# VHH binders against q84jc2: the designs that were tried, part 341

Target 1, 232 residues: q84jc2
Amino acid sequence: MSKMRNLVEEKFLEFYESWVIQLELYLHQLLIAHNNNTMSETELRHLISKLTTHHKAYYTAKWAAIREDVLAFFGSVWLNPLENACSWLTGWKPSMVFRMVDRLRKSRVVLVEAQVKKLEELRVKTKFDEQKIEREMERYQVAMADRKMVELARLGCHVGGESVMVVEAAVRGLSMGLEKMVKAADCVRLKTLKGILDILTPPQCVEFLAAAATFQVQLRRWGNRRHYVTHS
Key: E = the ipSAE of ESMFold2; O = the ipSAE of OpenDDE; V2 = 0.75 times the mean of E and O plus 0.25 times the DockQ between their complexes.

## First folded at step 22 (VHH)

Design pj2 (framework vhh_8fcz_2; at its last look DockQ between E and O 0.90; V2 from the best seeds 0.84)
Fold by OpenDDE, look of step 22:
Structure pj2 (fold): chain B 232 residues (1-232), chain A 125 residues (1-125)
Amino acid sequence: as target 1 above (232 residues)
Amino acid sequence: QVQLVESGGGLVQPGGSLRLSCAASGFTFSTYFMNWVRQPPGKGLEWVSGITSDSSYETYADSVEGRFTIIRDNDKKMVYLQMTSLKTEDTAVYYCARSPDEVQAIWTEGYFDYEGQGTQVTVSS
């Protein structure tokens, strides 16, 4: 049986499916660029810019959606169970991308000492920011047992009339807190991604973005096969 | 009319502290990413710090990280910059600036619009 979806879920699902299709197209271009040593730096930078614009568009859409219903993103019906299991606060964990960079380093990508140093500094900062958010999440989770939540619990199994307003107020309170945390996490994601791209050369950026996109697309495919899920 | 009015600048010794304030009006303050930027003598404009519309995230230039703190009050339409451990190189005219696109503001340091007169901060022994 399919999960019942609300309007926000349906809209974002449609958006995300289209977004992933476009990502696959960009992935193809990235792979071509990666295998084509004749592309100029200007051409590579242009391709990188298209990808970064694509990612920024995702977060623009996401932040608009979470203002309406942040809870939709904690179910993420547009993701399969494997993708959801790999999610940290409704997205990829920022520190994860450094493993991808490390993979590149172990391959044919040669990083100069200055790049390695900067990447390490960024890694430390990213980890710090993740921990900060996690601490805030913990604080928030403890604080969830506030007056509104207690009132909600007191309503029991039957909610009607004036009680509906209490429930709505409680949910709004929760949503506002969660929205802030999700946005914070996304900001760390954006900063981390931008930071990496600023450190890498254009050819290295292309390889990194190709690897990241490949992983994302493959994760989706693996999850779909495992759970017999079909995405448009 | 959009107005950003900075205040709180002054003369301070190295290692000292200062708190800048910015009063915003003429736009929907609570929907904008807010920034502090500065212009040192004889130099170009430099981004200092930014804060999301809902205070969910704060970001700083490397040069001020750990020393400065940006805070906003959407009810009062105010943004603040608490500066500590001030250095001579922090000497500049400080401006409050708004960013219409939060995602872009996070992605690109320096994506902002400012209209204020600024406030002078001088760090000297």
Scores: ipSAE 0.855, ipTM 0.935, lowest interface PAE 0.5, mean pLDDT 91
Fold by ESMFold2, look of step 22:
Structure pj2 (fold): chain B 232 residues (1-232), chain A 125 residues (1-125)
Amino acid sequence: as target 1 above (232 residues)
Amino acid sequence: QVQLVESGGGLVQPGGSLRLSCAASGFTFSTYFMNWVRQPPGKGLEWVSGITSDSSYETYADSVEGRFTIIRDNDKKMVYLQMTSLKTEDTAVYYCARSPDEVQAIWTEGYFDYEGQGTQVTVSS
């Protein structure tokens, strides 16, 4: 039985599907740039700018949608179950991106020691910011477990105009707190991505962005393939 | 018209505290990312701190992190900078500034389209 989708979910699903298609097109350009040693630094910076603009556009659209319905981003209809299972506060976990940098460093990308030092500083800062958000989430969860809040939830929808309004206010308060935590997590994601790109050279940025886009596209393909296997 | 009016500056000894205020008017304050920037003597503007429109995220320059706190009150259309453990290096004119695009403001420190006239902070013995 199919679920009804609200307007926010339908609009963001349409946005996200087109956004991923465009990301795949940029991935193709990144792979050409990776394999083509004759591109100028200006051309590489232009391509990098297209990718960063594309990522910023995602967050602009997401933040607009979250103001309408943050809960849509927990178990999103536009993501397959594998993508949802890999989410930390509605997106990629900022500290995990450094594992991708580490893997590139071992196989393809040579980093100068100054870059390595700056990346380690950024990793520490990113982890610190993540831990701060996790502590706020814990405080939020404790507040939700408050006896009075639990009693309101157990009351459910016992009818009476006053009772309905009290429950609706409590749910609204929950949604507003969750919206702030999701937005905070996205800010850490934006800061971390920007920080990495500022440390890397343009060719290294192209390799990193290609790896990141490849991971995102492959996660989507593998999750979708699980759902669409044809019976033989 | 758009106005940002800073106040609360003054002379303080090293290790002291100050709280700067910024009163905003002439625009929808609750939708803007807000910043503090400063200009030390003989130097250019440097970004100090920023806060999202809903106070979901505060960010700080490395030089002030742990010592300064940015706060906003959307009902009163106010931004504050609580400064503690002040150093002589913190001497500057401090400006309140707004950013029209929050995602861009997080991406680029010092991204703003309007700033006030500033308030002088002097840290000296």
Scores: ipSAE 0.785, ipTM 0.902, lowest interface PAE 0.6, mean pLDDT 86
ESMFold2 (binder alone), look of step 22: mean pLDDT 80; pTM 0.828

Design pj3 (framework vhh_8fcz_2; at its last look DockQ between E and O 0.87; V2 from the best seeds 0.82)
Fold by ESMFold2, look of step 22:
Structure pj3 (fold): chain B 232 residues (1-232), chain A 125 residues (1-125)
Amino acid sequence: as target 1 above (232 residues)
Amino acid sequence: QVQLVESGGGLVQPGGSLRLSCAASGFTFSNYFMNWVRQPPGKGLEWVSGITSDSSYTTYADSVEGRFTIIRDNDKKMVYLQMTSLKTEDTAVYYCARSPDEVEAIWEEGYFDYEGQGTQVTVSS
């Protein structure tokens, strides 16, 4: 079945397409900065600031859209199937970002012992926060099922306008719980990103942001290519 | 006018507990990230804890993690700080503070635009 769009989905799709295009432009700048050994620390920090502002803008727009319709973000219209398959609570799994850091360590980025120690501490903290969210998600799903089962049992004794109100309350409860879980996951993503950038030096931050942007852009390009059908 | 009114401070023994309250008015409380900050004697402001507008995420300074709990009630427009296992180092004036942007508040600890008058917490034997 083909996806149906509403105003919230259309607005965020437009935002996301523009956001990815700008991310590609920043990626170009990051790659130039990586290859240009003459850039000053000040110039690198300005570029990093542009990237962090860009990522914060994504979450600002996402949280506004989630308040209107969080369910639109599950099986998102603006993500292709490949991007959706890699999504955890409407985005990248926070602890998985450390695989990107690990690849940078293997690829000529030299981290001093203090940085390695801080990154491992952050990884543990990030996994702890992930597990907390997963436990809360489990409790939410159980609580919703239990409340829904009780309400449905009562409805089994009669039919009327009360059934509509119970269904509306159940949907509202589901939506509110999902909003909180998505936002909690995004908070962990923001804290993890900030933590990584605080530990890395400006040149290392440029490499990390470039790797992250490259992965995101390639994931979108590869997924979009598989969707096209041509007739001749 | 934005108003944040803290209460619940007092004198308590080390190891004791105390619950601070903050009543908010003059703005749409449910849209804002809220914080507790404190000013120990002779020191500057120190961020203590924060909570997202919908209580989806809470965050704490390392020095209070596991001992303090931030809670909010959007229906009553209240923020609370439940403090346990209090130490003499926790002696400070505690302020309730509002952050103008939630994403920025998560990104940078101690990001806020308004604070209340404060409530004194004194931990001494």
Scores: ipSAE 0.759, ipTM 0.889, lowest interface PAE 0.6, mean pLDDT 83
Fold by OpenDDE, look of step 22:
Structure pj3 (fold): chain B 232 residues (1-232), chain A 125 residues (1-125)
Amino acid sequence: as target 1 above (232 residues)
Amino acid sequence: QVQLVESGGGLVQPGGSLRLSCAASGFTFSNYFMNWVRQPPGKGLEWVSGITSDSSYTTYADSVEGRFTIIRDNDKKMVYLQMTSLKTEDTAVYYCARSPDEVEAIWEEGYFDYEGQGTQVTVSS
């Protein structure tokens, strides 16, 4: 049985499907670059720039969408259940990417001491920011039983007429708080990603981005197979 | 006409505190990422701090992290910078600046436009 989708969900679903298709194309380019030692630094930087632009475009679209209906992202109908289960505040958990970096380090990627140090500093900062957001989320969840929510609860199962305005006001209040938290989380994601890319060399960036994109694409494929869902 | 008017600068001793203010007009303030930047004597512009349009996120340069706090009031169209534990190296003309794209502003700390006259902050014993 499929869920009923609102306009925001439908629009973002379409966007995301297209976005993922483009990501797969970039992944292919990244893999070629990774296996091609003849590409210049300039060429690698250009490829990295295309990927970063692609990621920034996602958040631009997301932030526009969450202004309309942030709640859509807590159901994320464009994701399969496995992808949703792996989501932290409507996206990937920032600290997760450091595990990918660690994987690179255990492979053929050699990081110099200065890079390792900077990555560790970034890891600490990222973790701190995650915790800060989690604390805010907890505070918000505790505060959910505010005046507006209480009023909503008193309206019961049958809402009509003047009571509709009260319900809408209550939902707006909730949405505003959630929107801020989601944006905050996204900012941490962006900062973390940028931070990693600033620390790594262009070849290392390509490998990292390839690994990240591969993981994202494979997670989607695994989830689709498990739940008999088809996504682009 | 876009206007950004900074104030609150002055002379302060090391370890002291100062609060800067920026009054914005001529644009939809609540739609912009806002920044503080500074220009030390004989140096170029340096990004100091930024805040999202809805105050959902704040960010700081490493040099001021833990000492400075950026705050905004969209109703008043104001952005503030609370500076504490001031150092001599904090001496600069401080400007408030707007970023036209929030995602880009978060991604690139140097992504901003400024038009104000700035306010002088001098930290000296």
Scores: ipSAE 0.851, ipTM 0.929, lowest interface PAE 0.5, mean pLDDT 91
ESMFold2 (binder alone), look of step 22: mean pLDDT 82; pTM 0.844

Design pj4 (framework vhh_8fcz_2; at its last look DockQ between E and O 0.87; V2 from the best seeds 0.82)
Fold by ESMFold2, look of step 22:
Structure pj4 (fold): chain B 232 residues (1-232), chain A 125 residues (1-125)
Amino acid sequence: as target 1 above (232 residues)
Amino acid sequence: QVQLVESGGGLVQPGGSLRLSCAASGFTFSNYFMNWVRQPPGKGLEWVSGITSDSSYTTYADSVEGRFTIIRDNDKKMVYLQMTSLKTEDTAVYYCARSPDEVQAIWTEGYFDYEGQGTQVTVSS
């Protein structure tokens, strides 16, 4: 389905371009707040709220688009090849966030024992949810390779009418299963992000969000720079 | 016109089981995140569990995790709460509740716009 671009892909591409631009603007605000540390706790919470609202808006748009065409999100046209290479079920692997937290903890962010315990509990829960999704993905891949599906597809090509409808129903069923797995992965991403922000203090949240936005923006910049250099 | 009708409550002994049902009508049920919330005696509403519109993800309050299971049937427009290993602390009026925005419902537990009339669950000797 990567052979043609449809209305779903075009609408989401337009959304994503604007969304990344706004993320870069929020990153600038996060870096100012991190570097100068002149903002009150209330001001920090307001900035954090802007970032979380921005991330929720991404998923709102994505889930609407997935209901229209989930396959558009595999090898997405709105992500450059480097971003796509880092994707697990149409996004970053939820548990990879904890590696970034661990790295920040060792260099910049000081966590008390209670926070460390809560983060480890969340990491375990996140990993458990990931493993559950991976088992379902394995089942999905087996179902796609199933010989009966191949035979039904061949019947649809030669017999017509009713056989085509059976093949179409089977493909729709597999697509709907994929939609559920992508949405489950996104739910884990949302719950993990919320969980981390609930554990961290407002200054720690600002540092975490800045690191996350920096990584995402740099991935896009490096991917786009390589594209322009190699073509120009 | 939006209607949520809970049933299946009753009196049970500690350690017992109950299955609550919620019949939904008057809206496109398959578009909505659904919740169970409860009101213990003399307390405010307490979120219990939630399920995405397509059953892709379920989530539970810490106090009920491992004991309660939320299930939905979009064809029948039903939500269920299978309760096991009941404790006296589970005594409450249980409400079925609809969330207007699914992403926000995942982000914030207990985010909903409509609830039913409730069904009483009493756990006592």
Scores: ipSAE 0.749, ipTM 0.890, lowest interface PAE 0.8, mean pLDDT 82
Fold by OpenDDE, look of step 22:
Structure pj4 (fold): chain B 232 residues (1-232), chain A 125 residues (1-125)
Amino acid sequence: as target 1 above (232 residues)
Amino acid sequence: QVQLVESGGGLVQPGGSLRLSCAASGFTFSNYFMNWVRQPPGKGLEWVSGITSDSSYTTYADSVEGRFTIIRDNDKKMVYLQMTSLKTEDTAVYYCARSPDEVQAIWTEGYFDYEGQGTQVTVSS
């Protein structure tokens, strides 16, 4: 059975479907670039810039949407169950990308010592930031049993008139906290991605971005097949 | 008219602390990512720290990480920089600056606009 969707969910669903289609197009370009050793550094940098712009556009749209309804992202209807299961605070786990880099290193990508060192420093920083967010989330989750939530629970049996206003206020308060947490997580994602791209050479960036995009697209495909879900 | 007015600078010894303040007016403060930047003598502008519009995230340059803390008050339209363990190399004119795009501000250090006169911070024995 289809879930009932609100306006925010519907709008973001449409956005995301289009965004994924564009990602697939970029993936194709990345793969071509990866297999074509004749592309200049300038051309590679341009392609990388297109991808980074695409990713920034996602977060711009997301942050606008979460201001309206952050709760929509905790039950992301635009994702299949597998994608949702792999999500950390409504997105990819920042530390995950380092595993992708490691896989590249074990394949044909040769990193110099200086790059390895910088990647490790970034990994440590990313992990620290993740943990910080997790601690804050825990604190927030504990604090959810505050006066407003208790009142919300009490009113759950008899909601009408002024009670509706109280419930709405309580939900708004909760949402504001969640929004901050989601934004914080996204900031870590952005910083991590930028950090990796700053460390890698343009050819390495292309490989990394291709791998990341492939994984994202394949995860979506696998999940759709498993759960018989169609997003478009 | 957009105004950013920095204050709180002064002379301090190495290892000392200082708190800078920035009063913002003329724009919707709560919609902007806010930054601190500095200009050391004879050098160009250097990004120091940034904070999201809702204080959900803070970021720092490597040179000040662990020593400086950025805080904002949207009700008062204020941004602060608490500096501790100050070093001689922290000597600079400090400016507060706004970023119109938060995502871009997070992505690119130095994506900001500033109009203030700055406040002088001198760290010397």
Scores: ipSAE 0.859, ipTM 0.935, lowest interface PAE 0.5, mean pLDDT 91
ESMFold2 (binder alone), look of step 22: mean pLDDT 82; pTM 0.848

Design pj5 (framework vhh_8fcz_2; at its last look DockQ between E and O 0.92; V2 from the best seeds 0.86)
Fold by OpenDDE, look of step 22:
Structure pj5 (fold): chain B 232 residues (1-232), chain A 125 residues (1-125)
Amino acid sequence: as target 1 above (232 residues)
Amino acid sequence: QVQLVESGGGLVQPGGSLRLSCAASGFTFSTYFMNWVRQPPGKGLEWVSGITSDSSYETYADSVEGRFTIIRDNDKKMVYLQMTSLKTEDTAVYYCARSPDEVEAIWEEGYFDYEGQGTQVTVSS
């Protein structure tokens, strides 16, 4: 049985599929740049800028979509089960990217002491922000068992007429809270990404972005194979 | 006409507290990312703090993190900056500024427009 999709889901699905295709193209460019030691700093910065613009476009689209239906992102139909399982508040967990940076450090990437220090400071800040959001989420989840949920429960299995309006109002209230939480998480993601890119040199940025994009694309591929789903 | 009117500045001793206010009008306040910025004497404009349109997220410059708190009231079209543990280096004219794109505002701290006269904050012994 196929899952029913609403308009928000369908629209964002289309967007995301296109977005991923473009990401793959950028990934190819990143890999070329990574293997090409003749590219100038200006060229590298331009490539980085294209990627950052691409990521900002995703969040612009996402925030527009969550204003319409944030619940669509809790069980994102444009993601496979593996991708969804790896999601934290509808996206990648900000602190995860530091593991990618650490992986780079174990490779040919040499970070100077000043960079290491700044990365650590950023990591601490990111983790703090994550925890803050998690605490708020917990508070929100506890608060869900309030009058709105009681009203929903009281309506029972047969909902119609005025009852439908009550349910809708309750869902709207819940959605508003969730929207704030998702936006907060996304802000941390954006800040973390920008922070990392500000610390790294252009060549290091290219390598990091290539690694991140590769991971994202591979995760999607692995998940699709596992669940016999075909996406981009 | 877009108007941002800052108030609440004054003279305070180091370690003291001050609360700034900004009254906004002439635009859809609830859709903008709002900022506080400041200009120290003889220095350029410095970003201080920002808050999303729905108060979902607050961000601060490293120099004020843990000491300042930004708050907004969309019903009143107000943005506030609670300053604590003030230092001499916090001396500046403080301005309220708006950002038209929230994603860009989060990404780039310098992405804002300000039009007010500012309010003077002086921290001195």
Scores: ipSAE 0.886, ipTM 0.948, lowest interface PAE 0.5, mean pLDDT 91
Fold by ESMFold2, look of step 22:
Structure pj5 (fold): chain B 232 residues (1-232), chain A 125 residues (1-125)
Amino acid sequence: as target 1 above (232 residues)
Amino acid sequence: QVQLVESGGGLVQPGGSLRLSCAASGFTFSTYFMNWVRQPPGKGLEWVSGITSDSSYETYADSVEGRFTIIRDNDKKMVYLQMTSLKTEDTAVYYCARSPDEVEAIWEEGYFDYEGQGTQVTVSS
């Protein structure tokens, strides 16, 4: 039942385990800052910087890994099945974070009209980029299906060196296309996160980052617990 | 040694179009995020646009979005800026710039380590 993992998967698994542990530690700091309101604006900006540096480090490592094998990120061994099922192009769906912002607004975060306007503009831009990526993904899937049908028809007639080259070219084309799509999606994620943090005040940023980290940690915990119960 | 050489600037009427070019050499061009930045008369540098190493994502300053298009050709080691609907406030020296880290370049507009000598764009009637 074991899977053979390549070096890309093993290296990123080790990175991700460490990265999540550190995220959980930062979450604890965010919750303390949120609940006790004991930190100065300078201290809040420092904590926010730690979180943004941590998120940027994730993408730095991920982009290095996808250059070697983007397919490793589809059905990733470092994510549990629940985390994988909730992924959109190997990560969180950018538009989903605005639901989290909306929930914060309804509970205790007061946004002034200028912030609301900027958030709506960002939401529209994020959704536009998201939909553009989805349309390109659909075109890519159709193009690959058409090429697969033609290649299978050719292989049904003859098998040889030309067939191997065609299969290798098709696999390379799939990987290159997916690599671009994943990177585009990650750019939207980075831009959306940065945009939200630029609009929010430091206390609001702490609240948002705490909510985001809580969601990510809980998704991992729920998936791990369900997996144990289901298979035991 | 890193070299970035801009060209294609000139005098254009408002509403006109120009295409800037940047020839890159001395580094592995295909692995770097590339930018256009500009310096209007009497002002500091303003970031204009950027593009990922594989052209997977382009990003623009609000003031130029919809009017400018950044394009790269990794085989020719070129980056271009197609400018349309030019305004007098677009008058500036335009520089091609390289970013040492793509994630940081997406995160922080104007993050770069090398720039060329620039090409003058003047928009006036």
Scores: ipSAE 0.785, ipTM 0.907, lowest interface PAE 0.6, mean pLDDT 83
ESMFold2 (binder alone), look of step 22: mean pLDDT 81; pTM 0.833

Design pj6 (framework vhh_8fcz_2; at its last look DockQ between E and O 0.93; V2 from the best seeds 0.84)
Fold by OpenDDE, look of step 22:
Structure pj6 (fold): chain B 232 residues (1-232), chain A 125 residues (1-125)
Amino acid sequence: as target 1 above (232 residues)
Amino acid sequence: QVQLVESGGGLVQPGGSLRLSCAASGFTFSNYFMNWVRQPPGKGLEWVSGITSDSSYTTYADSVEGRFTIIRDNDKKMVYLQMTSLKTEDTAVYYCARTPDEVQAIWTEGYFDYEGQGTQVTVSS
């Protein structure tokens, strides 16, 4: 049985499916560029720019959507169970991308000492920011058991009239807090991604972005096969 | 009319503290990412700090990380910069600046479409 979806879920699902299709197209271009040593730096930078613009568009859409219903992103009906299981605060965990960078280092990609140093500094900062958010989330989760939640609990099984208004107010309050947490996490994601791209050369950026996109697309495919999920 | 008015600048000794304020008017303050930038003598503009519209995230230049704190009050339409452990190299005219696109603000430090008149901060013994 399919989960009942609200309007925000439906809209974002449509957006995301289209977004993923475009990502696959970009992935194809990235792979071509990666295998084509004749592309100029200018051409590579242009391709990178298209990808970064694509990613920024995702967060623009996401932040608009979470203002309407952040809770939709904690279910993420547009993701399969495997993708959801790999999610940290409604997205990829920022520190995860350093695994991909490490993969590059173990491949034919040669990073100079200065790049390695900067990547390590970024890794440390990213980890720090993740932990900071996690601490805030924990604090928030504890705080959720406050007057608002108590009020919700006291309403019992039957909610009507003025009680509905109380419930809605409480949910709004909770949602606002969650929205801040999600935005904070997304900011760390964006900063981390930008940081990596600023450290890498254009050819290295192309390889990194190709690896990241491949992983994302494959994860989706693996999850769909495992759970027999079809995304429209 | 869009206005950003900085205040709180002055002369301070190294190691001292200073709190800058920026009063915003003429636009929906709560919809904008807010920044502090500075211009040292004889140098160009340097991005210092930024804060999301809902204060969900703050970011700082490496040169001020751990010493400066940016906060905002959307009800008062104010953004603040608490500066501590000030150094001589912090001497500059400080400006508050707005960014309409938060995603872009996070992606590109120093991206803004409007800045105030500035307030002078001088760190000297």
Scores: ipSAE 0.870, ipTM 0.941, lowest interface PAE 0.5, mean pLDDT 92
Fold by ESMFold2, look of step 22:
Formats: C-alpha cells, sequence, structure tokens
Structure pj6 (fold): chain B 232 residues (1-232), chain A 125 residues (1-125)
C-alpha cells in the first residue's frame, strides 16, 4: 500500500527530527568525555544525566503520541504483523543493547566480575520480559487476522451507522491492545537502559552511551543516503 | 480531595496469603502509575511494586518477585496487592502511592507524590 502520513505521525516526526539533532550535540560531548581524562566524576554524571533525560523525553513524547493514535507508529499495520509473525513494537528489541556492551568488553572496557554477573542477570530478566511481550504479540497477531476478515466482510456490507459502529469498536479494541504492548516494550527498554547504567561506572556509562548514540546517528545516515540515491 | 485508602492487612502465618486493597478518589485514577510501598518496623520506606496506568507493565522489587502480584481496576478506581508465600521479612505497614510521571516511575523506583494511610501486615509464627 502507498505511504501516508497522518497528523499524529507528522507531529511525532517533527519531534523526532529535533530530538536526533540534540542527540548529535550530546554525542559530541560524549566523544570529548570519552577521549579526555580531565573530566571529574561530577562532570561525567552530569553528562550522563543529560543523556538519560533526553531518552526519557523521547518516551514521554512517544507515549503521548500513541495515546492519540498508536497506529501512526506502524506502517501498514495489518500488513506488518502478517508479513512478520514477530515484530518488535516500534523500536529495537530491548536485549539488543547487550550486544553493544559485549563489543565494548571485547575491545575497550574492562568489567569486574561483579559487573559481569549483574549484567548477565539483567540480560536474563530483559529476555524474560521480551518473551512475555512476544507471547502477547502472537495473541494479537491472531486477533488482527480476525479483524482483517471482518474488515473484508465490511467491504460487502452496505449498512451505514450500525455496521460502522461495530467496525469502529473493533478497531478501537485492537488499537488499545497495541498501545499497551508498545508501552510495555518501552517500559522494558527503559528498565534495561537504567539497569545497564546502574551497573557501569560513570566512564563506562559514557563509553556505552557514546557507542549507542553513534549507532543511532549512523543508522539515520545510512537511511538518508539510500533515500537520496533513490531520488536521484 | 485526593484520597488513597488501604485495607486488607492483618496477621498471617509464614507461607500464607493476603490481598491488600486501595480505594482511590479525588483524582483521575486512570492517568496515574500506582505503587505499593512498605515500611518495615524501625526502617524507612521501601518500594514494593508498581503498575502503569493501563496495566501494560508491572514491576516488582527483587525481594517480592514471583510472590506478589499488583493488579488495578480503573473502572472501580482500585489497586490491589496479592501476596503469597509470605515471610516474616514482609512484616510492614503497606502504603498505596501514586506517581503522575510514568516514565519517571519506571526509571526511579519509589518516586511518588502522594501516599495513603497504610495498612499493617504482620507475618509471625
Amino acid sequence: as target 1 above (232 residues)
Amino acid sequence: QVQLVESGGGLVQPGGSLRLSCAASGFTFSNYFMNWVRQPPGKGLEWVSGITSDSSYTTYADSVEGRFTIIRDNDKKMVYLQMTSLKTEDTAVYYCARTPDEVQAIWTEGYFDYEGQGTQVTVSS
């Protein structure tokens, strides 16, 4: 189906564009701190606080937007769930951040045994929460398929008011369920991020946040280059 | 005015079960993250559990995970704490508490702007 932006999607994309520009500015500060031994622990904690506040602001804005229209965060929502039986709701799988930690351990960051144990415990908890959400997503995949069948039957139904009311109620029910699952996934993302930052020392947090922000900026850059080439 | 009224506390043997209730009034209950916090004898408040406004996510202190379940009913403006496998360390006054900023509630355990009167839970053999 053709791409289409609605009002809620447009507002959130405007927010996101501003948000990522600010993330790039914070990334510059993270890279300076990463490469500079002269910053105090207090200065590092202040920079980390800026990043965590920035990430919390993302979810505050997102949750406001999904309360207005959660479907704005899915493309062709009914096509996406059918094309992919397991789709991570509107974001990166929460446990993916542990790949970043593993890369840092391999190359630059030395973790003591107590930190390694705590990170493994957190990884297990995060995966458990992910599995819980995946089970709910599978249940909603079935419900969405049933809604698709009802939607197709509606195309052959000419009764206006009552039929429209039944379809609107069904769509609201699906939207409410999707909203809850997106919020649950975001809660797992927030708890996992907080957990990692609590386990790492301030210098290690700066390295982690710098790596994460670099990845986010690079992913945007790759997308823009593809987009620009296809419009040439 | 804002009110949170806890009930359902009492004396229970170790291994027993108890269900706490909290009746909310004077605010838009369905907009708030809800918490249970407790104060053991001679200690400060410790956070026990929380639930998002729409029940999309529940979270628990490590000491109660798997034994306690938080539930809410937005139609009745009630929040509950189902406690099982109770231990003597669970002895405390239990308070129902609300948090307006749900993102902050997930980020920082035990952040709230209002708590109720409390209900006493005593686990003793």
Scores: ipSAE 0.740, ipTM 0.897, lowest interface PAE 0.8, mean pLDDT 81
ESMFold2 (binder alone), look of step 22: mean pLDDT 83; pTM 0.854

